# VH-VL binders against Protein archease: the designs that were tried, part 25

Target 1, 141 residues: Protein archease, of Thermoplasma acidophilum (q9hkc1)
Amino acid sequence: MDSDDNRTLSYEVVDHESDIGVIVYGKTYEELFSNAVYAMADLIVDVSRLKENRKMHEVITGKTPEDIMVNLLSRVLFYLDTYYILYYRITSKYSDGELDAYFYGSEIPEGIEYRNVIKAVTYSDLAVKPEEGYAKIIFDL
Short names: E, the ipSAE of ESMFold2; O, the ipSAE of OpenDDE; V2, 0.75 times the mean of E and O plus 0.25 times the DockQ between their complexes.

## First folded at step 19 (VH-VL)

Design q1 (from m4 with heavy chain T106H, light chain D50K; framework fv_relatlimab; at its last look DockQ between E and O 0.59; V2 from the best seeds 0.75)
Fold by OpenDDE, look of step 19:
Structure q1 (fold): chain C 141 residues (1-141), chain A 121 residues (1-121), chain B 107 residues (1-107)
Amino acid sequence: as target 1 above (141 residues)
Amino acid sequence: QVQLQQWGAGLLKPSETLSLTCAVYGGSFRGYFWNWIRQPPGKGLEWIGYIDYTGSTRSNPSLKSRVTLSLDTSKNQFSLKLRSVTAADTAVYYCAREDWIRGVYHGFDYWGQGTLVTVSS
Amino acid sequence: EIVLTQSPATLSLSPGERATLSCRASQSIRKYLAWYQQKPGQAPRLLIYKASNLATGIPARFSGSGSGTDFTLTISSLEPEDFAVYYCQQEDNYPYTFGQGTNLEIK
């Protein structure tokens, strides 16, 4: 995988009461996690307007794949809120309740408007199902 | 103690492919970015690119079309291939570890010993 | 790309003297700057990271300072083993780039 690739990922936005959600597709956990991160980031800002210039590594743990998803996406939000860096691309290896993940992203340049303000990742209707080829995540606005 | 050891052919003809390998001892591939940097004789340093543990790569745009980075996690090694070499590719090539664990910048903290690659007709 | 310009090109000093090396970036790099020392026939050695953090095992006589576009490496009192070439390097944006180096030679 070349990080210089300008990836365009399709995802579905779903309404959930006063909140917002996404459905992403993938055949592996890693693919679903990666696509979920991208989708969430794109809900926050137009990711296509960002140029990748930041990277980091972190291990995400959880008891279930759903826990991993929540923790992963929450961690992305944490770095955005704390360090003003939006990670929108991840590469990872998933095994034994751990996601060994590399995060890639950038600061949000001045002049780029937020599409949504995501407060939290929720467990509402949360599903991570590579065997069915999709994941669904609802975000608290 | 982390050590990087590198090796590969040091003499090439124009149009051949440079191939270097770097082995990591005393540490894990996980959590780091594995880089290649080169230095022409008597000149400064040029960043070539990096690869992470999952195989994601980024390369210098000046070399991207000719560069391939790869991993062999079973051997704790990573490699550089540079295609279609010319005399301009003559340099000492270094592998190096880059630390960005949890987003904390630490620079290139460990380096290989360097490999001189000379491109000559 | 971000261009790092080091000055002076050559610095001639004696042991015991204070050395001040400059690195100027063509644009702000938000302290994602490192300093390296290189001796003949050897790989570069990390001295300072994040503009001012001393790398592990590096003597306290080395220090880094600066922000934005202007950075400085200081050696408070030169030791004979400190005479070498010094490079600054940025990781604020791709591609990563190095300064052209400052040669610190013995007077």
Scores: ipSAE 0.887, ipTM 0.942, lowest interface PAE 0.5, mean pLDDT 95
Fold by ESMFold2, look of step 19:
Structure q1 (fold): chain C 141 residues (1-141), chain A 121 residues (1-121), chain B 107 residues (1-107)
Amino acid sequence: as target 1 above (141 residues)
Amino acid sequence: QVQLQQWGAGLLKPSETLSLTCAVYGGSFRGYFWNWIRQPPGKGLEWIGYIDYTGSTRSNPSLKSRVTLSLDTSKNQFSLKLRSVTAADTAVYYCAREDWIRGVYHGFDYWGQGTLVTVSS
Amino acid sequence: EIVLTQSPATLSLSPGERATLSCRASQSIRKYLAWYQQKPGQAPRLLIYKASNLATGIPARFSGSGSGTDFTLTISSLEPEDFAVYYCQQEDNYPYTFGQGTNLEIK
């Protein structure tokens, strides 16, 4: 039995000209942020090839949930580019312009094949809508 | 000055459930990973698991089926339950704070005073 | 699971001497090793993290070195309060594991 027919995907890839986008699902802000981090990380490398052996805590702030999403995902890209650590799972508490986030990830293995090189998280078509059960994010490649 | 104070019953019979609680004073309960570590008498240390402020946990695979980690954020407390104990679970149990800064491990920097748990034969 | 083997099991020295304690991992743990000191009836005390970084409040006579599988804790000149059991701990992979300890005792 093919599990793809009956499972909820963690994210969907959407076409966006020369860039790439994703739709993630969740009923809460915390779920949407978590699934967005996973989706972006899995677009960068095959996350199934990583061991979860690094972790940290940071507070992500922003005026709107969309600002927090951009700041959160940009922070993940920062650690990848600066320390070669890809955080691909978070747990968090969201309130009042603040995401209190615990990041879990891995140092990037030597010689791993990158699926995509994501330069930035954009505000283009950006939506964080737990009341509608989804978030949409477009990345600049 | 961060201080961890722990408590719980120290004498158990086989098959009972070990239950320990650790309270955090003088520092933030958020932003850290809260661990349990045990030391059998005269032996080395064994990591049991951790919990974060959101309730997410990871446990030593050797104990995972018997371990429950929990927290009470309103009281700045976190707890260990270990089910179905045997004499092999006799040890001093410690709670400890684990710190990570920018993905760099900074160790178990604050420890509780320890609780000797003895499982009778 | 990663096994850490400490040697020697017991090290007998006098105050003022240099102590060298070894920790060997069953596989590479890169630099992801910590050292702890434990005195009787007390919880462990963090000394070193990430192989060579001195923890807050630890005297400069303590130092750590090594990478891969072989690691060393050095105490340049022993003080009376340094006689204790020392444990290494790896944080490269879960579960975290500790060495069996080296008992540093006064001659």
Scores: ipSAE 0.731, ipTM 0.887, lowest interface PAE 1.2, mean pLDDT 92
ESMFold2 (binder alone), look of step 19: mean pLDDT 92; pTM 0.946

Design q2 (framework fv_relatlimab; at its last look DockQ between E and O 0.63; V2 from the best seeds 0.76)
Fold by ESMFold2, look of step 19:
Structure q2 (fold): chain C 141 residues (1-141), chain A 122 residues (1-122), chain B 107 residues (1-107)
Amino acid sequence: as target 1 above (141 residues)
Amino acid sequence: QVQLQQWGAGLLKPSETLSLTCAVYGGSFRGYFWNWIRQPPGKGLEWIGYIDYTGSTRSNPSLKSRVTLSLDTSKNQFSLKLRSVTAADTAVYYCAREDWTYRGVYHGFDYWGQGTLVTVSS
Amino acid sequence: EIVLTQSPATLSLSPGERATLSCRASQSIRKYLAWYQQKPGQAPRLLIYDASNLATGIPARFSGSGSGTDFTLTISSLEPEDFAVYYCQQEDNYPYTFGQGTNLEIK
């Protein structure tokens, strides 16, 4: 696990039957949510090919951190599917039941190659555990 | 009605640090992007940078090494510091709200501070 | 950095006339252009966003058009309060940049 300051933490791809998942690392809820958004986006397209010229703000709510994770990532998928904007970086403040999130992303360039088509975020093996330094998310392809 | 009020010292000597603060009244401080934009006398506008509610910033590369953007969420205020000023930094400085609130659609700089003339003597 | 070039530098017209102001970008900015009006001693006022969308509270005599590199602001029938400096601004890429302005003055 590398320093949060110096490098973007890498994610690990986890195979799960015919689906795909990630393990992301971080010591705070904000880090885990940010790294999960980046990881999901990078599974969809090569994020290094995107410019950061679209922004938005939304408050994501949920009864548990796991609910917030699903709602957050599902919201990113919604904007991709509906408006062709991929938000791949967030900054946020987490409080119990709420993630106040600022989204940064890009319209998907014409002709970009999709790595995967993610249908949904699942609750399978879902974990958001900053005290253990990780989150795990399984996506339905 | 949303109002941005700004203040700071208007007369500086070369090498000093420009420091301006903008307070937001009558509207939400969350959800928007808080910008600084400057205008040299009789000339066009130059974007300096923005800060979001979490403290994340982006600055014009031409100024990045000298710019510090900050906020105080308890007072609904955000601030600009520009180090090592010269006569070229003489301008009217504006704070401005940047609106992306409708589904990530850009709606411009819709509210501006009154402007602060900063003169750098030589 | 994307350079915006406005023309003409000065446009002298009378109330009731039609004004046409041009903004050209050094590379395609698709539709991501805004127009602002500025009067002496005041901050800029947003008129148009995304090339053609009228901002809240702006009179219907203002309209914008264009895409790619060539954009136009039109004022269909000039009112006395419309004589001001007009700036275009792109938001397609950072840093945000503004044109140098067109001074719309009363003839």
Scores: ipSAE 0.715, ipTM 0.883, lowest interface PAE 1.2, mean pLDDT 91
Fold by OpenDDE, look of step 19:
Structure q2 (fold): chain C 141 residues (1-141), chain A 122 residues (1-122), chain B 107 residues (1-107)
Amino acid sequence: as target 1 above (141 residues)
Amino acid sequence: QVQLQQWGAGLLKPSETLSLTCAVYGGSFRGYFWNWIRQPPGKGLEWIGYIDYTGSTRSNPSLKSRVTLSLDTSKNQFSLKLRSVTAADTAVYYCAREDWTYRGVYHGFDYWGQGTLVTVSS
Amino acid sequence: EIVLTQSPATLSLSPGERATLSCRASQSIRKYLAWYQQKPGQAPRLLIYDASNLATGIPARFSGSGSGTDFTLTISSLEPEDFAVYYCQQEDNYPYTFGQGTNLEIK
């Protein structure tokens, strides 16, 4: 994937009581993780208004793919909260509870409206099912 | 110790394709961004582009249409192809490792290949 | 693209003297700036990253400072091996760009 490409990704927003969720689609773990990161980021701000200029690498670990998903998305939130960088694109290799991930994103420019304030990634109705072609994630607002 | 070694043809004719390969020794191929930079004789440095371990790439807009970066992870190698070369592409080409491993802090191009002079002449 | 302008173009000094090299960015790049040393026939060598952090294996006589648009590389006491070309480089935005270089020559 060329990082200069402005990828258009569709996802479904799911209402969950007072929280918000997304359903993303993909046939591999990597696709699901990537699409989930994009979806979450886009819930926070209009990602299309961001210009990618930051990158980093990190290995995300977990006992299950669901754990990996939570840890991955939580990590994105961490960098947003701590360094004010929103990573909205990832490329990765997944194997046996380890996600070798490259994160791409940017600071959020002044004047950009926040769509949602996500406090945490939850395990509620969490599903990561590449065999069925989707992942579902609920976020705590 | 990490070492980058590069190779490829050093003499091209106009319109040919430049092809260079860089091999990484003594360190992990994963976790870094692998870059190409060039330097025309007696001139400054120009960033060409990078590729990560997963194959994600970014290149300089000035060269984007002609540049292809690729990986061979089984050999810990990455390559540069530059199509439709002209005399303006005559330069020493370097591969380099870009380190972003600690909390997103840039640690620079910390390891470089020895450079390959590519001369484009008719 | 972000343009980095280095000054002076040439700096003539003697061993033991203090060298001060400047790099100015066309726009704020925060601290996303690195310094490199290049000797004839060699690849550049990383000296400073993130504006002020000394790279591994680099002598302590090298130091970097600055933020925003103005940056400085300082060599507190020049050694004979320090005479070379020095480049600043920004990683704030794509494409990554280099300054045109400062040639530090022996007086």
Scores: ipSAE 0.901, ipTM 0.947, lowest interface PAE 0.5, mean pLDDT 95
ESMFold2 (binder alone), look of step 19: mean pLDDT 92; pTM 0.948

Design q3 (framework fv_fiztasovimab; at its last look DockQ between E and O 0.70; V2 from the best seeds 0.00; counts 0 for: pae E 2.9 > 2)
Fold by ESMFold2, look of step 19:
Structure q3 (fold): chain C 141 residues (1-141), chain A 121 residues (1-121), chain B 110 residues (1-110)
Amino acid sequence: as target 1 above (141 residues)
Amino acid sequence: QVQLQQWGAGLLKPSETLSLTCAVYGGSFRGYFWGWIRQPPGKGLEWIGYIDYTGSTRSNPSLKSRVTMSVDTSKNQFSLKVSSVTAADTAVYFCAREDYIRGVYTGMDVWGKGTTVTVSS
Amino acid sequence: QSVLTQPPSASGTPGQRVSISCSGSSSNIGSDYVYWYQQLPGTAPKLLIFSNNQRPSGVPDRFSGSKSGTSASLAISGLRSEDEADYYCAAWDDSLSGYVFGTGTKVTVL
């Protein structure tokens, strides 16, 4: 099938004191990173109401998959805060120390309702475990 | 400087599959988006679609059911197939590089020279 | 609108200013950036203007772009014989989820 519009929603919300977290599911690093980006974006706005009219490429580096996850999600927050573009879908190739990522997203529409304002991605309880089929990420609100 | 070299089918009969390949020289294959555009004789340009390094695509909805795009990352190549061709698919087909600035698409800044495809009526 | 509308032709003498209109809709030009391509006879198109009014390196400042509402315009000042070509506008169209090109304008230098 055509890989266009392959947005997969597969996450659970986890309450964590005054913050919010997600558990995402996937059998590969690429799936876990993709589902984490989508989950974080959907916590911010209703992604089903966004267009896909912005795209970019960046290489995300890190010493561990957990470092890459934090750096990846922090990069998405950076573009939202700086350019008002929410990247909610990625495709990527993972290798040791690097995620070669293609980002797809939308300019944020005027007057869209935010579900949450996420300040940061944290290392709290952070796990990226494709062998166990999940990743867990906690966000600072 | 980066160059796009393209090749493929020249003359087809109705119902055959059009197959074109574009190779990237003198520049990076990663980090860009790779597009296909066609131009019927004496007419304007029509966007077909684009593909990224991972194989993810977006296609013109009027062509989507007949179009397959792919990448061969070991050869820095990307390819277009159009199934069930008719005379309406007769055109010059171009491959192109797409770039961006701060996440905003900046257009197709490098083009192949084109491949003429003729489908008998 | 699924196609951007341009006049089929425009002409001028050397040194004159020529303008080419591009008419779209709220789903394309009205909500997204406009791009212009120049196609010299017998060649592939080349990017002339991106993001409404930006010039790639090597494009002379005689070429300028603008956008207002659902319409865009390309202006060529100080017209030269080398500017004789076809010109196409383009934009992303949200309703089609894809790029749409204009109908094209043939510029002749008299």
Scores: ipSAE 0.441, ipTM 0.826, lowest interface PAE 2.9, mean pLDDT 90
Fold by OpenDDE, look of step 19:
Structure q3 (fold): chain C 141 residues (1-141), chain A 121 residues (1-121), chain B 110 residues (1-110)
Amino acid sequence: as target 1 above (141 residues)
Amino acid sequence: QVQLQQWGAGLLKPSETLSLTCAVYGGSFRGYFWGWIRQPPGKGLEWIGYIDYTGSTRSNPSLKSRVTMSVDTSKNQFSLKVSSVTAADTAVYFCAREDYIRGVYTGMDVWGKGTTVTVSS
Amino acid sequence: QSVLTQPPSASGTPGQRVSISCSGSSSNIGSDYVYWYQQLPGTAPKLLIFSNNQRPSGVPDRFSGSKSGTSASLAISGLRSEDEADYYCAAWDDSLSGYVFGTGTKVTVL
């Protein structure tokens, strides 16, 4: 994967009562996790306005792929809330119960408008199904 | 302690492809970023790029079209290729490890000893 | 093509304090962390300072980094003969989407 690519990712926004969700598409767990991180980040700010200047590595664990998704996205939110760094691109290797992930992102520059304030990642209608080619995540606003 | 050993052909003709490999010993290949830097004789440092263990890369825009980086996780190695070399590519090439601490990002904390590459007709 | 500007040389006598400036822009030093590297003659660079002012293990407290606006500085207190080396600042540049190094400063101990 070339990190210099200006990829455009299409995702669907889903209304869920007072919350907001996304449907992302992918044929592998890695693709779904990556696309989910991008989609969530783009819900928060216009990711296209960010310049990648931060990176880190972390292993995300969970009993199920859904658990890993929640933990992964929650970790992104943690870094946003704690360090004001929004990670919006990940590269990873998935094995049973573990996602070995590299995180890439940016500090949020002043003047950038927040689209949404996401409080938490939820398990509501959560699905991670590479065999069906999609994942669905609902966020608490 | 972690050490980087690097090797590759040191003498090239113009238009050939530079190929260097760096091996990681005494530490994990996972969890770090692996970079390449070069230094022309008597000049300063130039960043070439970095790669993670999944194969994701970032490279210097001035070299992007000629630079290819790869990893071999089974050998704990990462490699650099620079195509269509000219005399301007004559330099000492270094591989390096880049680390981080939560909230405090570190730089390139481990370096190879360097490989001298000379491009000459 | 270095983007960060350093004085080409600096000198001092043993025990003196030497400062090396690093001048950048809003797209690098102004927006990102500054690193400093020491390169002894004939050797690979060594990380001296990261994240503007942090010292890796093994680096003596005689070395200190600072950042203000679009400029950074490395200070060497209690200059020693073994400090004779080239010093480079570095930062990520948002405009170039890559690391940039300073032009380098040769420190001579008189």
Scores: ipSAE 0.860, ipTM 0.932, lowest interface PAE 0.6, mean pLDDT 94
ESMFold2 (binder alone), look of step 19: mean pLDDT 90; pTM 0.933

Design q4 (framework fv_necitumumab; at its last look DockQ between E and O 0.64; V2 from the best seeds 0.00; counts 0 for: pae E 3.1 > 2)
Fold by ESMFold2, look of step 19:
Structure q4 (fold): chain C 141 residues (1-141), chain A 123 residues (1-123), chain B 107 residues (1-107)
Amino acid sequence: as target 1 above (141 residues)
Amino acid sequence: QVQLQESGPGLVKPSQTLSLTCTVSGGSIRSGGYFWSWIRQPPGKGLEWIGYIDYTDSTRYNPSLKSRVTMSVDTSKNQFSLKVNSVTAADTAVYYCAREDWIRGVYHGFDYWGQGTLVTVSS
Amino acid sequence: EIVMTQSPATLSLSPGERATLSCRASQSIRKYLAWYQQKPGQAPRLLIYDASNLATGIPARFSGSGSGTDFTLTISSLEPEDFAVYYCQQEDNYPYTFGGGTKAEIK
């Protein structure tokens, strides 16, 4: 009924030298992008402690689904760094070269406990493969 | 410029489903930064937010109504709809559809409202 | 949910007078408050968002102030068309909630 049900944990953590990565599962591009945003946000803070009180819309472009993934996740990091808003849930429509996305998230509350500080999304081992049911993303701490 | 218009039956029997549609004109329901809401006002009472929907069918409902409410979007008709199941006399109200403005992630309130439609629940 | 309390319930004033309407939240909503005007038989009209920002097309005689739990709508000099019911609404947490209203009526 409620879009808030996407708060469930839906990713696996991957060890990667001095950094951290995730594998997310999904059968569509929309699912993979949504689960990747959630996974990255949950690596930063416990998303279950956030309230969804901020929202926005942006169109994310890229030459490949992998480019869109990097651009999408980098945009989430930009809002966190610049405005202290963590968008942790998206809904979207994917078409070739574009992700038309609604972002839902929260201003970071005072006293929140950080799990990690993610500096960047990398191209290392990056894969977005809905027909294989997964995406893999490595983050630079 | 943007106009919202509610439509649906004005009289509903207890335990039945209330169904309303909001038609948007002078703008697109797919416009980014906007969210499409239902808000109701019982006669002589204040306002109660029911929920919002975006054009991708993502919804959020008032928890007091969540078990009974569904919303949907028809982008081809530029419409969004509300269903309230198992109605009682407490659901008698003027129902408004409204546009919630979040341009560039900044809240600007409900800037456009329909004129409202009275729905009476009585046997 | 956050309870919004408006006072006074009724404000009886003459045209040309200054009106001051209060809205109090049951917990801090920071700046995330909007004000609406509603005339009989009409939909609400947005006046103020983010506590103090005038909505498009709203006359400068309307102003909003406050932060945290206490907020004020001021009408510097009442015009005949300003006699209506005024609602505050918080957007800091879901569900969005409205105050019970302040009715401004002609004395």
Scores: ipSAE 0.426, ipTM 0.816, lowest interface PAE 3.1, mean pLDDT 90
Fold by OpenDDE, look of step 19:
Formats: structure tokens, C-alpha cells, sequence
Structure q4 (fold): chain C 141 residues (1-141), chain A 123 residues (1-123), chain B 107 residues (1-107)
């Protein structure tokens, strides 16, 4: 995948009480994790307005794919809150409860409007189901 | 210790494709945290970053070369490759493969380099 | 692209002297700055990363400082083997770019 790929990923936004969620689609864990990161990032800011200029690597671990999803997305939020870098593209390999992931993104430029302020990734109605072709994540606003 | 070594033809005709391979030893390309990079240096000139690839096939190319450059990785051979299409004399350079170290998400620069291989574009 | 400007182009010094090499970025790059040494016929060798961190195996006479746009490589006391070309390089933004180099030559 070229880092300059301008492909727009599709996701569905779902309302959940006072919170917000997304449904992303994919046939593999890697696809679902990748699409979830994109969707969350896009909920925060218009990702299409960002120019990728940051990269990093991290291994995300969890007992379940759902745990990995929460940990992955929480890690993205951590970098946003701590370093003001939003990672919105990941490439990864998933195996044995570990997600070996490359993170790509950018700092939030001045003048970019925040769409949502996400406080946390939740386990509410959390589902990661490549066999069914989707993942659902609810975020705490 | 990690070692990188470039291989490929030292002579390429104009308009043809330059193809180089970097073989990594003493470490696995499947090891996360590294960006496998190509950098070139025309004779008597400075250094130009060409691009990098991670082992999951994500790439970033220098915009000046993007339209002509393709990188790939072969984890089974512990190699990564560079192709430059439609070469001209301006592509004559020593080509280096290098490891860009971002282990644990921390910047460490290009810590390992191949010895470099001269590629001359000439008719 | 971010332009890296090194000065001086050539630095003529004697062994034992202090060398100060400058690198200026056309815009702020925080500390995403590395220094490399290159000798004739050899690949560049990493000296400093993250502006001020000494790479593994590099002698302590090498040091890096600076942030934002202005960076400095210092060799406290030049050894004969230190006469070479030195490059600074930024990874703040794509494309990654190198300075034009400073040639440290023997006086």
C-alpha cells in the first residue's frame, strides 16, 4: 500500500445513547483493525485534510481480538492526546494475540476543525468478526 | 550483527529499468520497527532519499522519483528491492540500501547501510 | 521540501582542534535530525540521531545539539580519521532530505 494512496475508506456511524460508534468492514483482522483506526480518526477530524508525515511502529497485544481493538484504538488516542499526532493509517500483521503494526499519520494542523472529542474506546457492543466481515466499536464522548 | 548488501547490474541503458536488491543478514525483515530504505548518491554529489518500505508492503517514495520508483519486499528471502523505470544519465549514482530504525516507536536514524553499488546509466 | 543548509562547505583544521559544523533547516524539524559521516568510497555512518543522541559505537568526541531549525555537530578534538564529509538529515517531513555536506579537511 502506497502511503500516498488517497483511497477513502467507508464506514458507518452509529448512535449509541450519548456516545458514538462505527461499523467497519473487512474480511481479515488486519483489515478490520486498519479500517477501525481510520474510522476513529475520521470521527475526530476530517482525515482527507491531513497530509501524512509521521510514522511509528508498535506491537499491540490482547487476549482477544476485541482487546486488541480497544488497545489499538486507545493507543491512537494516546498519541493524539500526548503528542498531537493522529495516526489514521495502519498496516499490520496479526498473529497469536499480537498485532505488529506500523502507524502512519500526521500532526493536526492549525485551522483543522475537530469533529468529535473521543475520550475513550469502550467495550460496549464491541465486536470484531472477520468471519462475518465487520467490526463494531463504540466511543465515549 | 545486521548487514545489508546491494546487488544488481552496474550498467543500465537509458530508458530501461534499474533493478536492485538488498539482502539483509543477521536480522529478519519480518522484525517490526524498521523501514527498509534506499538512498542514492551521484558521483561527487550529495545524498538523495529514494524511499522506504516496511515489511507489510507499505511504501513512501520521494516525490521527485515517485512516478518511476517501485519498492518491494520478499520476506522469504529476507530481501527488499528497488526498481527505477525509464532511467537517464541523471540516475547514475551509488545506490545504498539502509535500515531506518524506529524500534519501539522511537527515531534512531539510518543505523545500518549497505556498502553501496554503483549503477551507471549509459548507452 | 525541507531544505537543509550546512555550513561551512569546507572546514580546514588540524588534528587536535575543535570542529563545529552547522546545519540549518528551512523550517522547524524539532529534533528529527541525524548526522552522518562519510569517507571516500564508503557508505555514510550514523553519528548522531534525534539531534543529540550518540549512536552506538561512536566516540564521545562527537556531540550534537540544537532544535527547531538550527543544529550543530561538534568534534571536540579532531582525530586524523575524522577528516571526512559530514551530512545532516531531517525526518520531520517527506521527502527526507540531506544537507549538502561539510567537508572537514586537514589544514
Amino acid sequence: as target 1 above (141 residues)
Amino acid sequence: QVQLQESGPGLVKPSQTLSLTCTVSGGSIRSGGYFWSWIRQPPGKGLEWIGYIDYTDSTRYNPSLKSRVTMSVDTSKNQFSLKVNSVTAADTAVYYCAREDWIRGVYHGFDYWGQGTLVTVSS
Amino acid sequence: EIVMTQSPATLSLSPGERATLSCRASQSIRKYLAWYQQKPGQAPRLLIYDASNLATGIPARFSGSGSGTDFTLTISSLEPEDFAVYYCQQEDNYPYTFGGGTKAEIK
Scores: ipSAE 0.887, ipTM 0.942, lowest interface PAE 0.5, mean pLDDT 96
ESMFold2 (binder alone), look of step 19: mean pLDDT 91; pTM 0.938

